# VH-VL binders against Methylated protein MJ0556: the designs that were tried, part 23

Target 1, 173 residues: Methylated protein MJ0556, of Methanocaldococcus jannaschii (q57976)
Amino acid sequence: SKFVKLHLVRTLNKYKELQKIRVKDVMISGDVIITTPEKTIKEIFDEMIKHNISGMPVVDDRGVMIGFITLREIRKYMTSHPYLNVGEVMLKNPPYTTADEDIITAFEKMIESNKKLDQLPVINTKYPEKILGKLEGIIFMEDIIKLLYENIIKELKTLVSFYNHNTEIKIKY
Key: E = the ipSAE of ESMFold2; O = the ipSAE of OpenDDE; V2 = 0.75 times the mean of E and O plus 0.25 times the DockQ between their complexes.

## First folded at step 9 (VH-VL; framework fv_ecleralimab)

Design k2 (from g6 with heavy chain E105D; at its last look DockQ between E and O 0.67; V2 from the best seeds 0.00; counts 0 for: pae E 3.8 > 2)
Fold by ESMFold2, look of step 9:
Structure k2 (fold): chain C 173 residues (1-173), chain A 122 residues (1-122), chain B 107 residues (1-107)
Amino acid sequence: as target 1 above (173 residues)
Amino acid sequence: EVQLVESGGGLVKPGGSLRLSCAASGFTFSDAYMHWVRQAPGKGLEWVGHIKSKDEGGTTDYAAPVKGRFTISRDDSKNTLYLQMNSLKTEDTAVYYCTRGYWGDYGDFDYWGQGTLVTVSS
Amino acid sequence: SYELTQPLSVSVALGQTARITCSGDNIGDKYVHWYQQKPGQAPVLVIYQDSERPSGIPERFSGSNSGNTATLTISRAQAGDEADYYCQAWYSSTDVVFGGGTKLTVL
């Protein structure tokens, strides 16, 4: 039908537009919640709860990202060693993205990482195989998911509603 | 706070050997890339080589003029960097600096020792 | 094989701006670091990653890097800025290259 064909074309076009969206278009670049290696895991646990986040970039005095710490690492030590420093507990080779990377590739890095991160630090580096670079921002999985919903899932729901109106079979979503 | 102190320089005849040491303090030595940089009298700076951090496997790389003759090693239990120099040539005459590489490969050299003079002459 | 070219000397009047260049093929694709060395002393890092200033280095030191040229800029030159200046970049894990050095004279 003409309606179905139009919505399929719209869905494909919206996906193509999503593929052109860059990390810099979605990332948070101000008020990034960071920590330093000298802070204790007790201190940053309180900050994570206060800000409703599950991970923080760890930066040095130059603003270069030297690690990443999550609630997973903190929970291992909170009862036995709450005064361990962040530098002793942090992930030293975390996944990251760059401002010019597309958001689909960034999303895949979040999903495919061994640590299953819900955010990625955004690093300014001329050497993308290395972690040598300044923290430019943070991109959150939830912000990418919102774009996927607004651009793809909404169109698919429209197609499902049309299909259900014209058949006895309903598609659950 | 960060301190690097070189030692072991001196006079050596061509073909001889010499071992330099660099005592480090004020940072977690095992996490650092360490480098040797030399400067011939009245001349510019020249990179000699490096040794990577323990986490990166502690591997070494060398500048072409010294490859095969010089060996860099580290003892993380003593916070000490070494440069073994064999088959020395007169063109190896220089002040040898121990320096810390910032954040591994492709970084700057953020702390330097005062240097130790190696003179290779007959 | 890789070479970074600096002028042998640069002169600047007291209070004026000095610019020291570092030229190399596609150097803008590399991070360039700058070191100051006074006679009888070890080098001191003054600019890292093209344009970043370490703690303790005055704001009058700045850097840029694009195309085939990196530049160290020293505004409001002081007598204490008189020194040799070296640029440095990595071209590979075995090609750490310093420029030949530039003697800055403050007149």
Scores: ipSAE 0.263, ipTM 0.712, lowest interface PAE 3.8, mean pLDDT 87
Fold by OpenDDE, look of step 9:
Structure k2 (fold): chain C 173 residues (1-173), chain A 122 residues (1-122), chain B 107 residues (1-107)
Amino acid sequence: as target 1 above (173 residues)
Amino acid sequence: EVQLVESGGGLVKPGGSLRLSCAASGFTFSDAYMHWVRQAPGKGLEWVGHIKSKDEGGTTDYAAPVKGRFTISRDDSKNTLYLQMNSLKTEDTAVYYCTRGYWGDYGDFDYWGQGTLVTVSS
Amino acid sequence: SYELTQPLSVSVALGQTARITCSGDNIGDKYVHWYQQKPGQAPVLVIYQDSERPSGIPERFSGSNSGNTATLTISRAQAGDEADYYCQAWYSSTDVVFGGGTKLTVL
């Protein structure tokens, strides 16, 4: 549930090392698969399947993100209206992150979204409160989770090591 | 092709009123942030105000010198932007430009009309 | 109120590089846009978001912004570049602000 996820985020914030990890350290940069609003949802569906992705940023003629199209939204309309434009189906005010935002905050944005996003576009902007500037990457929830897991395990191993050095009974880990 | 055409300018006495219009074409007007910018004779550019798209709330904002006297509105069905100017002052004399804004408050003005001259004189 | 300060005039020889500055408090944290205005004409956007060029604007036009100064650079100046140039930014307290404008003369 949303509440459980939020509790998890709060718990993770206790790990100071995780707070130092930024989106730019985890995101995929350079070759983000994007689309434009005039394309059909059928075309985009095929592309998503081809690349095994569940979402795609929508950009305008300046390369600025104007929306985000998800596989979930496409599936709602594809059977009845396969030739709808992406611009008609896309999320017009999608959540996003910036390169300097910490990964826990990015993760929180994903789980707080009612759209069940497993990725966030990364925007290079001087105004973090607005979707301005260029799309510079995308960050996936899966990558965040993997990183979090690795760090948690690392901390656990450190604790076990500390315990073993200070006690007679050893924990095998 | 994007076109913005201002009209309604003319001579008016101090304390008078005037309504400017801007006819837009070549783009989806209803989605656009629109601005008014003026330029007094021989002077620089001065922002007057803006109106956001309906999807963005259709809210307006104004420069301090015109706040309370000027009102910006739009009729999306007619692709027209308006500037209602009341209680006009001599310092309001200027060429008034209609402009399209990219991202409203934060953005640039990518298209401009040719302007319409408003002269406030006794 | 926030103000953007530009030099009143800049001169450049034909084929040389002109630089027009726009100064403001922490302007480097803002996006700055530039407009060209020729006599009797409406302004034309030549640079947006510090350094981006609209379609149709020559590559000779470039922009930068850092610290307290934004700069419009016009390389290989041509006679047709003679115009007034205005910088523009947004401030939360004053909303949209224009610089005073700079008259560029091509010699």
Scores: ipSAE 0.596, ipTM 0.849, lowest interface PAE 1.0, mean pLDDT 91
ESMFold2 (binder alone), look of step 9: mean pLDDT 92; pTM 0.948

Design k3 (from g6 with light chain V96W; at its last look DockQ between E and O 0.63; V2 from the best seeds 0.00; counts 0 for: pae E 8.2 > 2)
Fold by ESMFold2, look of step 9:
Structure k3 (fold): chain C 173 residues (1-173), chain A 122 residues (1-122), chain B 107 residues (1-107)
Amino acid sequence: as target 1 above (173 residues)
Amino acid sequence: EVQLVESGGGLVKPGGSLRLSCAASGFTFSDAYMHWVRQAPGKGLEWVGHIKSKDEGGTTDYAAPVKGRFTISRDDSKNTLYLQMNSLKTEDTAVYYCTRGYWGEYGDFDYWGQGTLVTVSS
Amino acid sequence: SYELTQPLSVSVALGQTARITCSGDNIGDKYVHWYQQKPGQAPVLVIYQDSERPSGIPERFSGSNSGNTATLTISRAQAGDEADYYCQAWYSSTDWVFGGGTKLTVL
C-alpha cells in the first residue's frame, strides 16, 4: 500500500539523515572525566562509581591522551592487585573516532572492536593507527542508541500500527 | 619530576666498545618508549635508535649508520636504558642523549638527559 | 632517505617576530615538533604536534604546518630566545628525522 511504502521511505530517509550527524554534534566535550597513568586502579574504580561512568581517557602530564581504561580492565585485577597503576592496566591503542566522523561509523567501531566498547574517545590526529593526538571529547553508545530509537524505532512503530489497523492478524510490539 | 641521567661516556679508540647508561625517574619507565639521540660537536641532532615498552614488544630500531654495531636494551627493574656501542668509528664522536618518546613511535622527544660525551679518536 | 631543510640562521630585532621554517615533502601530513637548544644545554621541547605548547613555554612561541613547510614563530623576541632550533618529524620506524638546525640571533 501507499502508506506502507511512504513509511518505509521515511524510515530510510531518517537513516540517511542519521548518517549526516557528526560525532561533534553528540559528544561530551567540556567536562570529560580523565585520569593519569600513576593513579591506582582502586582510586579510579572509586571515581568511576562516584561519577557513574564505565571508562576514562588516560592523559599524560601535558594533557594528551595516551590510553583508555574501562571497568572491564579494572575488574580483572581488583581482587588480586587493587593497587596496580592505571598505566599497567590501560588499553594503549583503543578504538577511537574523530569529531567529523558520522555517528553510524562511530557506532560500528564500538560494536565491531575486539574490546567491545560502550564509548569512544574523540581524537584529532594525523596518525590514524594510533591515538596520538588531542582529546576532543567522548561519545557514548547510549547517546547514539537514543538517536536511533527516536528516529528509526518510532517510524517502525508507525508501520506496525498501520499493519495492525489494516489486517485481521495483529502484530504486538 | 621526570629526570634522565646519562653516564658511561669517555675516550675510546676506533674499533673499541663502550656502554652507555641512562637512569630514569619520575615516570613509569616500563611503559615508556626510550630513544638515543646524538650530536656531533658543532653539528645537529641525529636519531640513533629506540626501544619500545615491554607491553608493545620491547623491540628496537636503529638508524642506518649504527645498525649492526649498536644495541639498545633496558632493565625495567632498575629504570635504566642502555646503549652498547661496538666497532666504534671516529664518526661516532658525539654527545649522546637519552630521551623519552611521546608514549609512542610517532611522537616527540619530551624529556632529555644532559648528555654524555663519547670521543672516538686514535 | 628523508630530509628536513631549515635555514642555517635567522636574525630578528628585539621585540619583533622571528619565523623559522622547516621544509620537507608533504611535511603537512606529519606532526612536526620543535626543540630549542641553548649553548651547552640539552634540547628542550617548545612546540609539539605542529602547534601545541608544553607547560611552561611562553605563548609567544607558536607553530604551524601545511603543505611542504612547517614554521616556528617567536613573537616579541627576547634576548633569551637566542638559541639553535630544530624541527623533527617521524617518517618510518627507522626515520626519526631532525632538521639541520637554525641559529636564531636576536639583535
Scores: ipSAE 0.016, ipTM 0.636, lowest interface PAE 8.2, mean pLDDT 85
Fold by OpenDDE, look of step 9:
Structure k3 (fold): chain C 173 residues (1-173), chain A 122 residues (1-122), chain B 107 residues (1-107)
Amino acid sequence: as target 1 above (173 residues)
Amino acid sequence: EVQLVESGGGLVKPGGSLRLSCAASGFTFSDAYMHWVRQAPGKGLEWVGHIKSKDEGGTTDYAAPVKGRFTISRDDSKNTLYLQMNSLKTEDTAVYYCTRGYWGEYGDFDYWGQGTLVTVSS
Amino acid sequence: SYELTQPLSVSVALGQTARITCSGDNIGDKYVHWYQQKPGQAPVLVIYQDSERPSGIPERFSGSNSGNTATLTISRAQAGDEADYYCQAWYSSTDWVFGGGTKLTVL
């Protein structure tokens, strides 16, 4: 139907518009909670709980990210080895993004990482292929999902609603 | 405190061989990218080669002028970097510096030894 | 092969600002590092990643990099700043490359 076609076109256009949104437009900049490898997992656990966060970038003496520690990893060792160093538990070579990367790509990185990350560090680097630069922010999956919902999912719901009203076969959502 | 101390330099004839050592301390040597850089008398700095950490594959690479003649290796158990120099030429005469690389490619050399002089002369 | 070009020498009056350039094709797209070498001494890192200072390096030292030129700036030059300065970058074809070095004289 004309209606279905119109909504498909609109959805595609909105998707294209989302691809134009950069990480820097969505990320939380400047005030990133970080840790260092010599701290204990117990210490950072308390920090994570305090700040209600599920992960922290691990940085070296230069402030360069050398890893990422998640609440999930901490929980694995917290009971048995609470005094392990963050450096021993952190994810080495963690996934990351840059300010100029589009949010869809960033989202895909989160999904494909197999690390169940709900956030990505944003690195300021001349070489996107290397974690050689300063941490300049964090982008959260939740914020990307919100954009997806507002721009894509709502259109889909409208389309499904129309379908259900005009067909015998109903789609439940 | 990070320290790098080169040794093994000396006088050698063309075609001869020499092995340089670099004793490292003050940091986790096994995790470090290490480099050799040389400087001919009155000349500028010239990169010789590097060796990556074991975790990064322990691979080596060399500058064109020394490729095939020089070999870089490391003994992490001794915190020592080596430069085996074979088929030495007069143009290899230089102070040889051991340096620690910060990161791999694109990184800087953040610490340097005082160097050891290699003189190739007939 | 890629080359980094530096002036052979730069002079600066005591207390004034010295600028040492390092030129290379699209060097602005690369990280440039700077080293200071005094006579009879090993090089010392003074600027890394274009504009970052290692611990212990005075704030008088700064760096910038854009286009085809990286610049090391030494403000309020002191007698102790007299040295050779080398820029350095990495290229995929030639690996680590140093500039020819610049002799800085403090007058």
Scores: ipSAE 0.664, ipTM 0.866, lowest interface PAE 1.0, mean pLDDT 92
ESMFold2 (binder alone), look of step 9: mean pLDDT 93; pTM 0.948

Design k4 (from g6 with heavy chain E56Y; at its last look DockQ between E and O 0.64; V2 from the best seeds 0.00; counts 0 for: pae E 3.0 > 2)
Fold by ESMFold2, look of step 9:
Structure k4 (fold): chain C 173 residues (1-173), chain A 122 residues (1-122), chain B 107 residues (1-107)
Amino acid sequence: as target 1 above (173 residues)
Amino acid sequence: EVQLVESGGGLVKPGGSLRLSCAASGFTFSDAYMHWVRQAPGKGLEWVGHIKSKDYGGTTDYAAPVKGRFTISRDDSKNTLYLQMNSLKTEDTAVYYCTRGYWGEYGDFDYWGQGTLVTVSS
Amino acid sequence: SYELTQPLSVSVALGQTARITCSGDNIGDKYVHWYQQKPGQAPVLVIYQDSERPSGIPERFSGSNSGNTATLTISRAQAGDEADYYCQAWYSSTDVVFGGGTKLTVL
């Protein structure tokens, strides 16, 4: 149908435009709440509650990211070992992105992680496969999903509604 | 406080051998890449080689002028880095520094020992 | 083999700005680190990763790196800044290259 073809073309065009949006255009670049490996998981749990956040980059004394810690990691140990150091429980090879990476690739990294991360640290380094770099910011899945919904999912819902109206098979999303 | 102390330097004839030691303290030695850097009298700094941390295989790499003649090793139980120098040449005359790599390789050298002088002369 | 070229010497008047260059093939694609060495002493890191200052290094030390040239800048030069300065970069895991060194003289 002409309607379906027009909406498929619109959806593809919007997807191509989303692929041009860079992490730096969406990330939080100031006042990122960080922690250090020598703090206890109890201390950072208190910080996470205070600031209503679910994860923190872990940096060294030069601001270079050395890990990432989430409520998921903390909950494993909080009852039995609340005084473990962050360095002992953090994700040491967390997924990360860079400021110039596109947001679709960043989103795919979040989804493909078996840790189900809702955020990615944004690093600055000339040697991304050898040295984790200085923390530049953090990008949240929620902000990417909002862009996807407002620009892509609305078009797809229109197509699915049209498809469901004209077929016996229902698609659920 | 991070401290690196070299020892074992001295006078040796061409073709001879010498073993340098570097005693480390004030940091987790087993997590660190350790390097040797040398400086001929009145000349500039020259990288000699490194040994990776245990977690990264403990492997070594060397600068071309010393490859095959020098061997870097470490004893993490004693927090000690070693440089075995064989088939010494007059061109090997230098102060030898041990130094710590910040972020493994590709980083800076953030702490240096005082150096130990090796003189290769007939 | 890779080479980093520095001027042999640089002179600066007390209170003025000194600039020490480090030239190398595509050095702007590498992190450049800078070391200060006074006579009879071990080197001391003064700039890492092109432009970052380690703790304890005064803000008058700064660095930049682009194209084929990295530059160490020392503003408001003091007598205590008189030293040899070396740039250093990694061109590979086995190619750790130091510049030839620059003697800074504060007049």
Scores: ipSAE 0.342, ipTM 0.736, lowest interface PAE 3.0, mean pLDDT 87
Fold by OpenDDE, look of step 9:
Structure k4 (fold): chain C 173 residues (1-173), chain A 122 residues (1-122), chain B 107 residues (1-107)
Amino acid sequence: as target 1 above (173 residues)
Amino acid sequence: EVQLVESGGGLVKPGGSLRLSCAASGFTFSDAYMHWVRQAPGKGLEWVGHIKSKDYGGTTDYAAPVKGRFTISRDDSKNTLYLQMNSLKTEDTAVYYCTRGYWGEYGDFDYWGQGTLVTVSS
Amino acid sequence: SYELTQPLSVSVALGQTARITCSGDNIGDKYVHWYQQKPGQAPVLVIYQDSERPSGIPERFSGSNSGNTATLTISRAQAGDEADYYCQAWYSSTDVVFGGGTKLTVL
């Protein structure tokens, strides 16, 4: 139908627009919760609980990200070895993004990660293929999902609603 | 305090072999990227090669002039970096520096040893 | 092979500003590091990642990098700044590359 075609086109256009949104447009900058490798996992556990986050970047003396520590990893050792250093438990080659990367790519990185990350550190680097640069922000999956919902999912819901009113086969949602 | 101390330099004939050592202290050696840089008498600095940390694969890379002749290795249990030099040429005559790299081949060399002189002469 | 080109020598009067250039193709897209070497001594890192100073390096030392030229700037030059200065970067085809070095003379 004309309606279905129109909404399909709209959805595609909105998807293209999402591809134009960069990480820097969505990330949180200047207020990133970070830790250092010499901290204990107990200390950062308390911080994670306090801030309701599931991970945080680990930075060195230069402010460069050297790892990422997750709540999942902390929980593995928290009971038996609460005083382990973050440097001993952190991911040493974590996934990351850059400010100029599009949010869809960033989202895909999160999904493809074996570490089940709900956030990606944003690093300022001339070499986007390497973790060489200062941490400049963090982007959350939730924020990307919100954009996806507002731009894509709402259109789909409208389409599904129309479909259900005009066909016998119903889509439940 | 970070310290790097090279040793093993000396006089060797062309075609000969020499093994240099670099004793590291003052930092977690096993986590560090390490490099060799040389400087011929009265000349500039020349990168020789590097070895990555074990966490990053412990792989090595070399400058074209020494590739196939030189081998970089490390013993993390001894905090020691090595440079095995085979088939030495007169052009290999230089002060050899052990350096710590911040980020492997991409980064800077933040600490240097005082160097050890290798002279290749007939 | 890629090369980094530096002037052979630069002179500066005491208390004045010295600028040492390092030229290379698209060097502005790379991180450039600078080293100071005094006679009979090992090199010392003075600038890393274009413009960052290691601890202990005076604020008189600064760096910039854009286009095809990186520049080490030494303000308020002192007699102790007389040394050779080397720029360094990484190229995928040639790995780590040093400039030819610049002898800085303080007059």
Scores: ipSAE 0.599, ipTM 0.850, lowest interface PAE 1.0, mean pLDDT 92
ESMFold2 (binder alone), look of step 9: mean pLDDT 92; pTM 0.947

Design k5 (from g6 with heavy chain T99A, light chain S51N A89V; at its last look DockQ between E and O 0.68; V2 from the best seeds 0.00; counts 0 for: pae E 2.7 > 2)
Fold by OpenDDE, look of step 9:
Structure k5 (fold): chain C 173 residues (1-173), chain A 122 residues (1-122), chain B 107 residues (1-107)
Amino acid sequence: as target 1 above (173 residues)
Amino acid sequence: EVQLVESGGGLVKPGGSLRLSCAASGFTFSDAYMHWVRQAPGKGLEWVGHIKSKDEGGTTDYAAPVKGRFTISRDDSKNTLYLQMNSLKTEDTAVYYCARGYWGEYGDFDYWGQGTLVTVSS
Amino acid sequence: SYELTQPLSVSVALGQTARITCSGDNIGDKYVHWYQQKPGQAPVLVIYQDNERPSGIPERFSGSNSGNTATLTISRAQAGDEADYYCQVWYSSTDVVFGGGTKLTVL
């Protein structure tokens, strides 16, 4: 139907528009909560709880990210070894994004990661293929999902609603 | 305190061989990318090559002028970097520095040794 | 083969500002590092990643990098700043390249 075609086109256009949104437009910049490798996982756990976060970049003496510590990893060791150093537990070579990367690509990186991350550190680097550079922000999966919902999912719901009203075979969602 | 101390320099004839050592202290050597840089008398700095950390594969790379003749290696148990120089040429005459690399080849050399002089002469 | 070009020498009056350039193809897309070398001494890192200062390096030292030229700026030049300065870059071919060096004279 004309309606179905119209909404399909709209959905595709909205998707294309999302691909134009850059990480820098969505990320939290400035006050990123970070830690260092010599901290204990107990200390970091308390900090995570305090700030209601599930992960934290680990930086060296230059402020360059050398790892990422997650609440998941901390929980594995907290009971038995609460005084382990963050450097011993952190994810090495964590996934990351850059400010100029589009949010869809960033989202895909999160999904493809075996690390089950709900956030990506944003690195300011001239070499996007390397972590070399300063941490300039963090982007959360939740914020990307909100954009996806507002632009794509709502359109799909409208389409499905129309379909269900005009056909005998109903789609459940 | 980070310290790098080169040794093994000396006089050698063309076609000869020499092995340089760099003793490292004050940091976790096994995690470090290490470089060799040389400087001919009255000339500028010239990169010789590097070796990555074991965690990064321990791979090496060399400048074109020394490729096939020089070999960089490391003994992490001794905190020592080596440069094996074979088939030496007169143009290899230089002060040889070992340097610690930040982010390997992509970064800077944040610490340098005082260098050891290698003279290749008939 | 990539090359970095530096002036052979730069002179600056005491208390004035010295600028040392390092030119290379698309050098602005790369991080440039700078080293100071005094006679009979090993090089010392003074600027890394275009404009970052290592601990212990005075604020008088700064760097910039754009286009095809990187610049080391030394403000309020002191007699102790007299030295050779080298720029250094990594290229995608895995080559580490140094500039030819610039002799800075403080008058």
Scores: ipSAE 0.625, ipTM 0.861, lowest interface PAE 1.0, mean pLDDT 92
Fold by ESMFold2, look of step 9:
Structure k5 (fold): chain C 173 residues (1-173), chain A 122 residues (1-122), chain B 107 residues (1-107)
Amino acid sequence: as target 1 above (173 residues)
Amino acid sequence: EVQLVESGGGLVKPGGSLRLSCAASGFTFSDAYMHWVRQAPGKGLEWVGHIKSKDEGGTTDYAAPVKGRFTISRDDSKNTLYLQMNSLKTEDTAVYYCARGYWGEYGDFDYWGQGTLVTVSS
Amino acid sequence: SYELTQPLSVSVALGQTARITCSGDNIGDKYVHWYQQKPGQAPVLVIYQDNERPSGIPERFSGSNSGNTATLTISRAQAGDEADYYCQVWYSSTDVVFGGGTKLTVL
C-alpha cells in the first residue's frame, strides 16, 4: 500500500511534468514539407510517397497556412479525379497548435475522432481561435507517444510488476 | 488579379439617400469579408463597416457614426458589394472605398478600390 | 472608443531611415497593419500582422509592435516613399480602428 501510494504520487508528478512540456520543445522547426492549393492531388500523392509522409500543410503566397491535406482525402479522389487541385480537396479548417501549447493538449487535438491526424501544424498567431498564421513547425504524434511511454508507461509497468510479484493474479500491459 | 471598382457616388442633399456599389473580380467573392472605408477631404481613413463571408453568416457590423443609417449588403451571384446610405449628413462627405479583408476578423485590408466621392451639401 | 495616435508628420533625408509610430493602449497584443496612400490614390497595404510584407513591398519596409507602440520603419528612404501612412487594428471583432495618419516628407 505504501509502495503503491508512492508510485501513484510519482505517476501523478510525472503527468504534471508532462503537462509542462510545450510544443516548441518537441516540434520540428524549419524545412517543413508544404504544398500550395494550385498543385494537383496526383502531384502531392507522389510527393507524399517520396517523403513517406501522410499529410502536408497547404500555404498561400504569404506562407500562411490555409489548409491541410492528407493521404486519406487524396485516396478518395485518385481513381476518378486525379487532377483536382489541392485547394478543392484540402481541409480548410484544420486542427493546429501553437508553440506555447502543452503537448497533452496537442495530442488530444490529434486523436479527435473526426480528424485522425498523426501530426499538427504549429502556427504563430495572436488570435489562435480566429486567424491561421505563419507556419512555425510540425509536431508528430510519434514524438509525443515516445514521451508518454518514457514517463507514464514505464511507471505503470513498475506498478504492474510489483502487483504481479505480490499477488496471485497477473496483469500485463 | 484582384480588382475592386466602386461606383454610385455623387452630390446628395442632407437627409437624402444614395447607394454605392463595388464590383469585385479575381477572387471567390463569397468567401471574403468585405469592408467600406471612407476618407473625408483632407482627412484620414475611417472604417464604415463590414459584411462577413457567406460561410460565416453574411452578418454586418458598423461604426457608431453610421449605425442605423447605413446598410451593407452583398450579392454573391453578381460579385457585388453595396452600401445603402440613408439620412445623409454633411459629415458623411468623403471618398468611399471598398476593401477586401484578409483572414476575416482581425485581418488586414489587402486590396482596395479606387474610391467614389460622395458629397453631401445643400 | 479605442484610439490610435500617430504623429501628424515625419521628415527624413533621402537615403536615411524614417520611423513612423502608432500608439495605442496594449497595441502589442493586437496585429497592426500599415497602409501607404499617395495623393489622389487608394491606400496600399505595406505591412500586415505587425512585421510581414505583402508581395511587391521592398525589404526596406519593416515593422515592429510591442507594449503600447507599433513602428513602421522605412530604410533608405526614396522620393517615392513620400506619402501618408496609416496604422490599423481591430479593437474587437466588430470594431476596426485607423490611426490619424502621418505625412512622410522625404527631403
Scores: ipSAE 0.352, ipTM 0.733, lowest interface PAE 2.7, mean pLDDT 88
ESMFold2 (binder alone), look of step 9: mean pLDDT 93; pTM 0.955

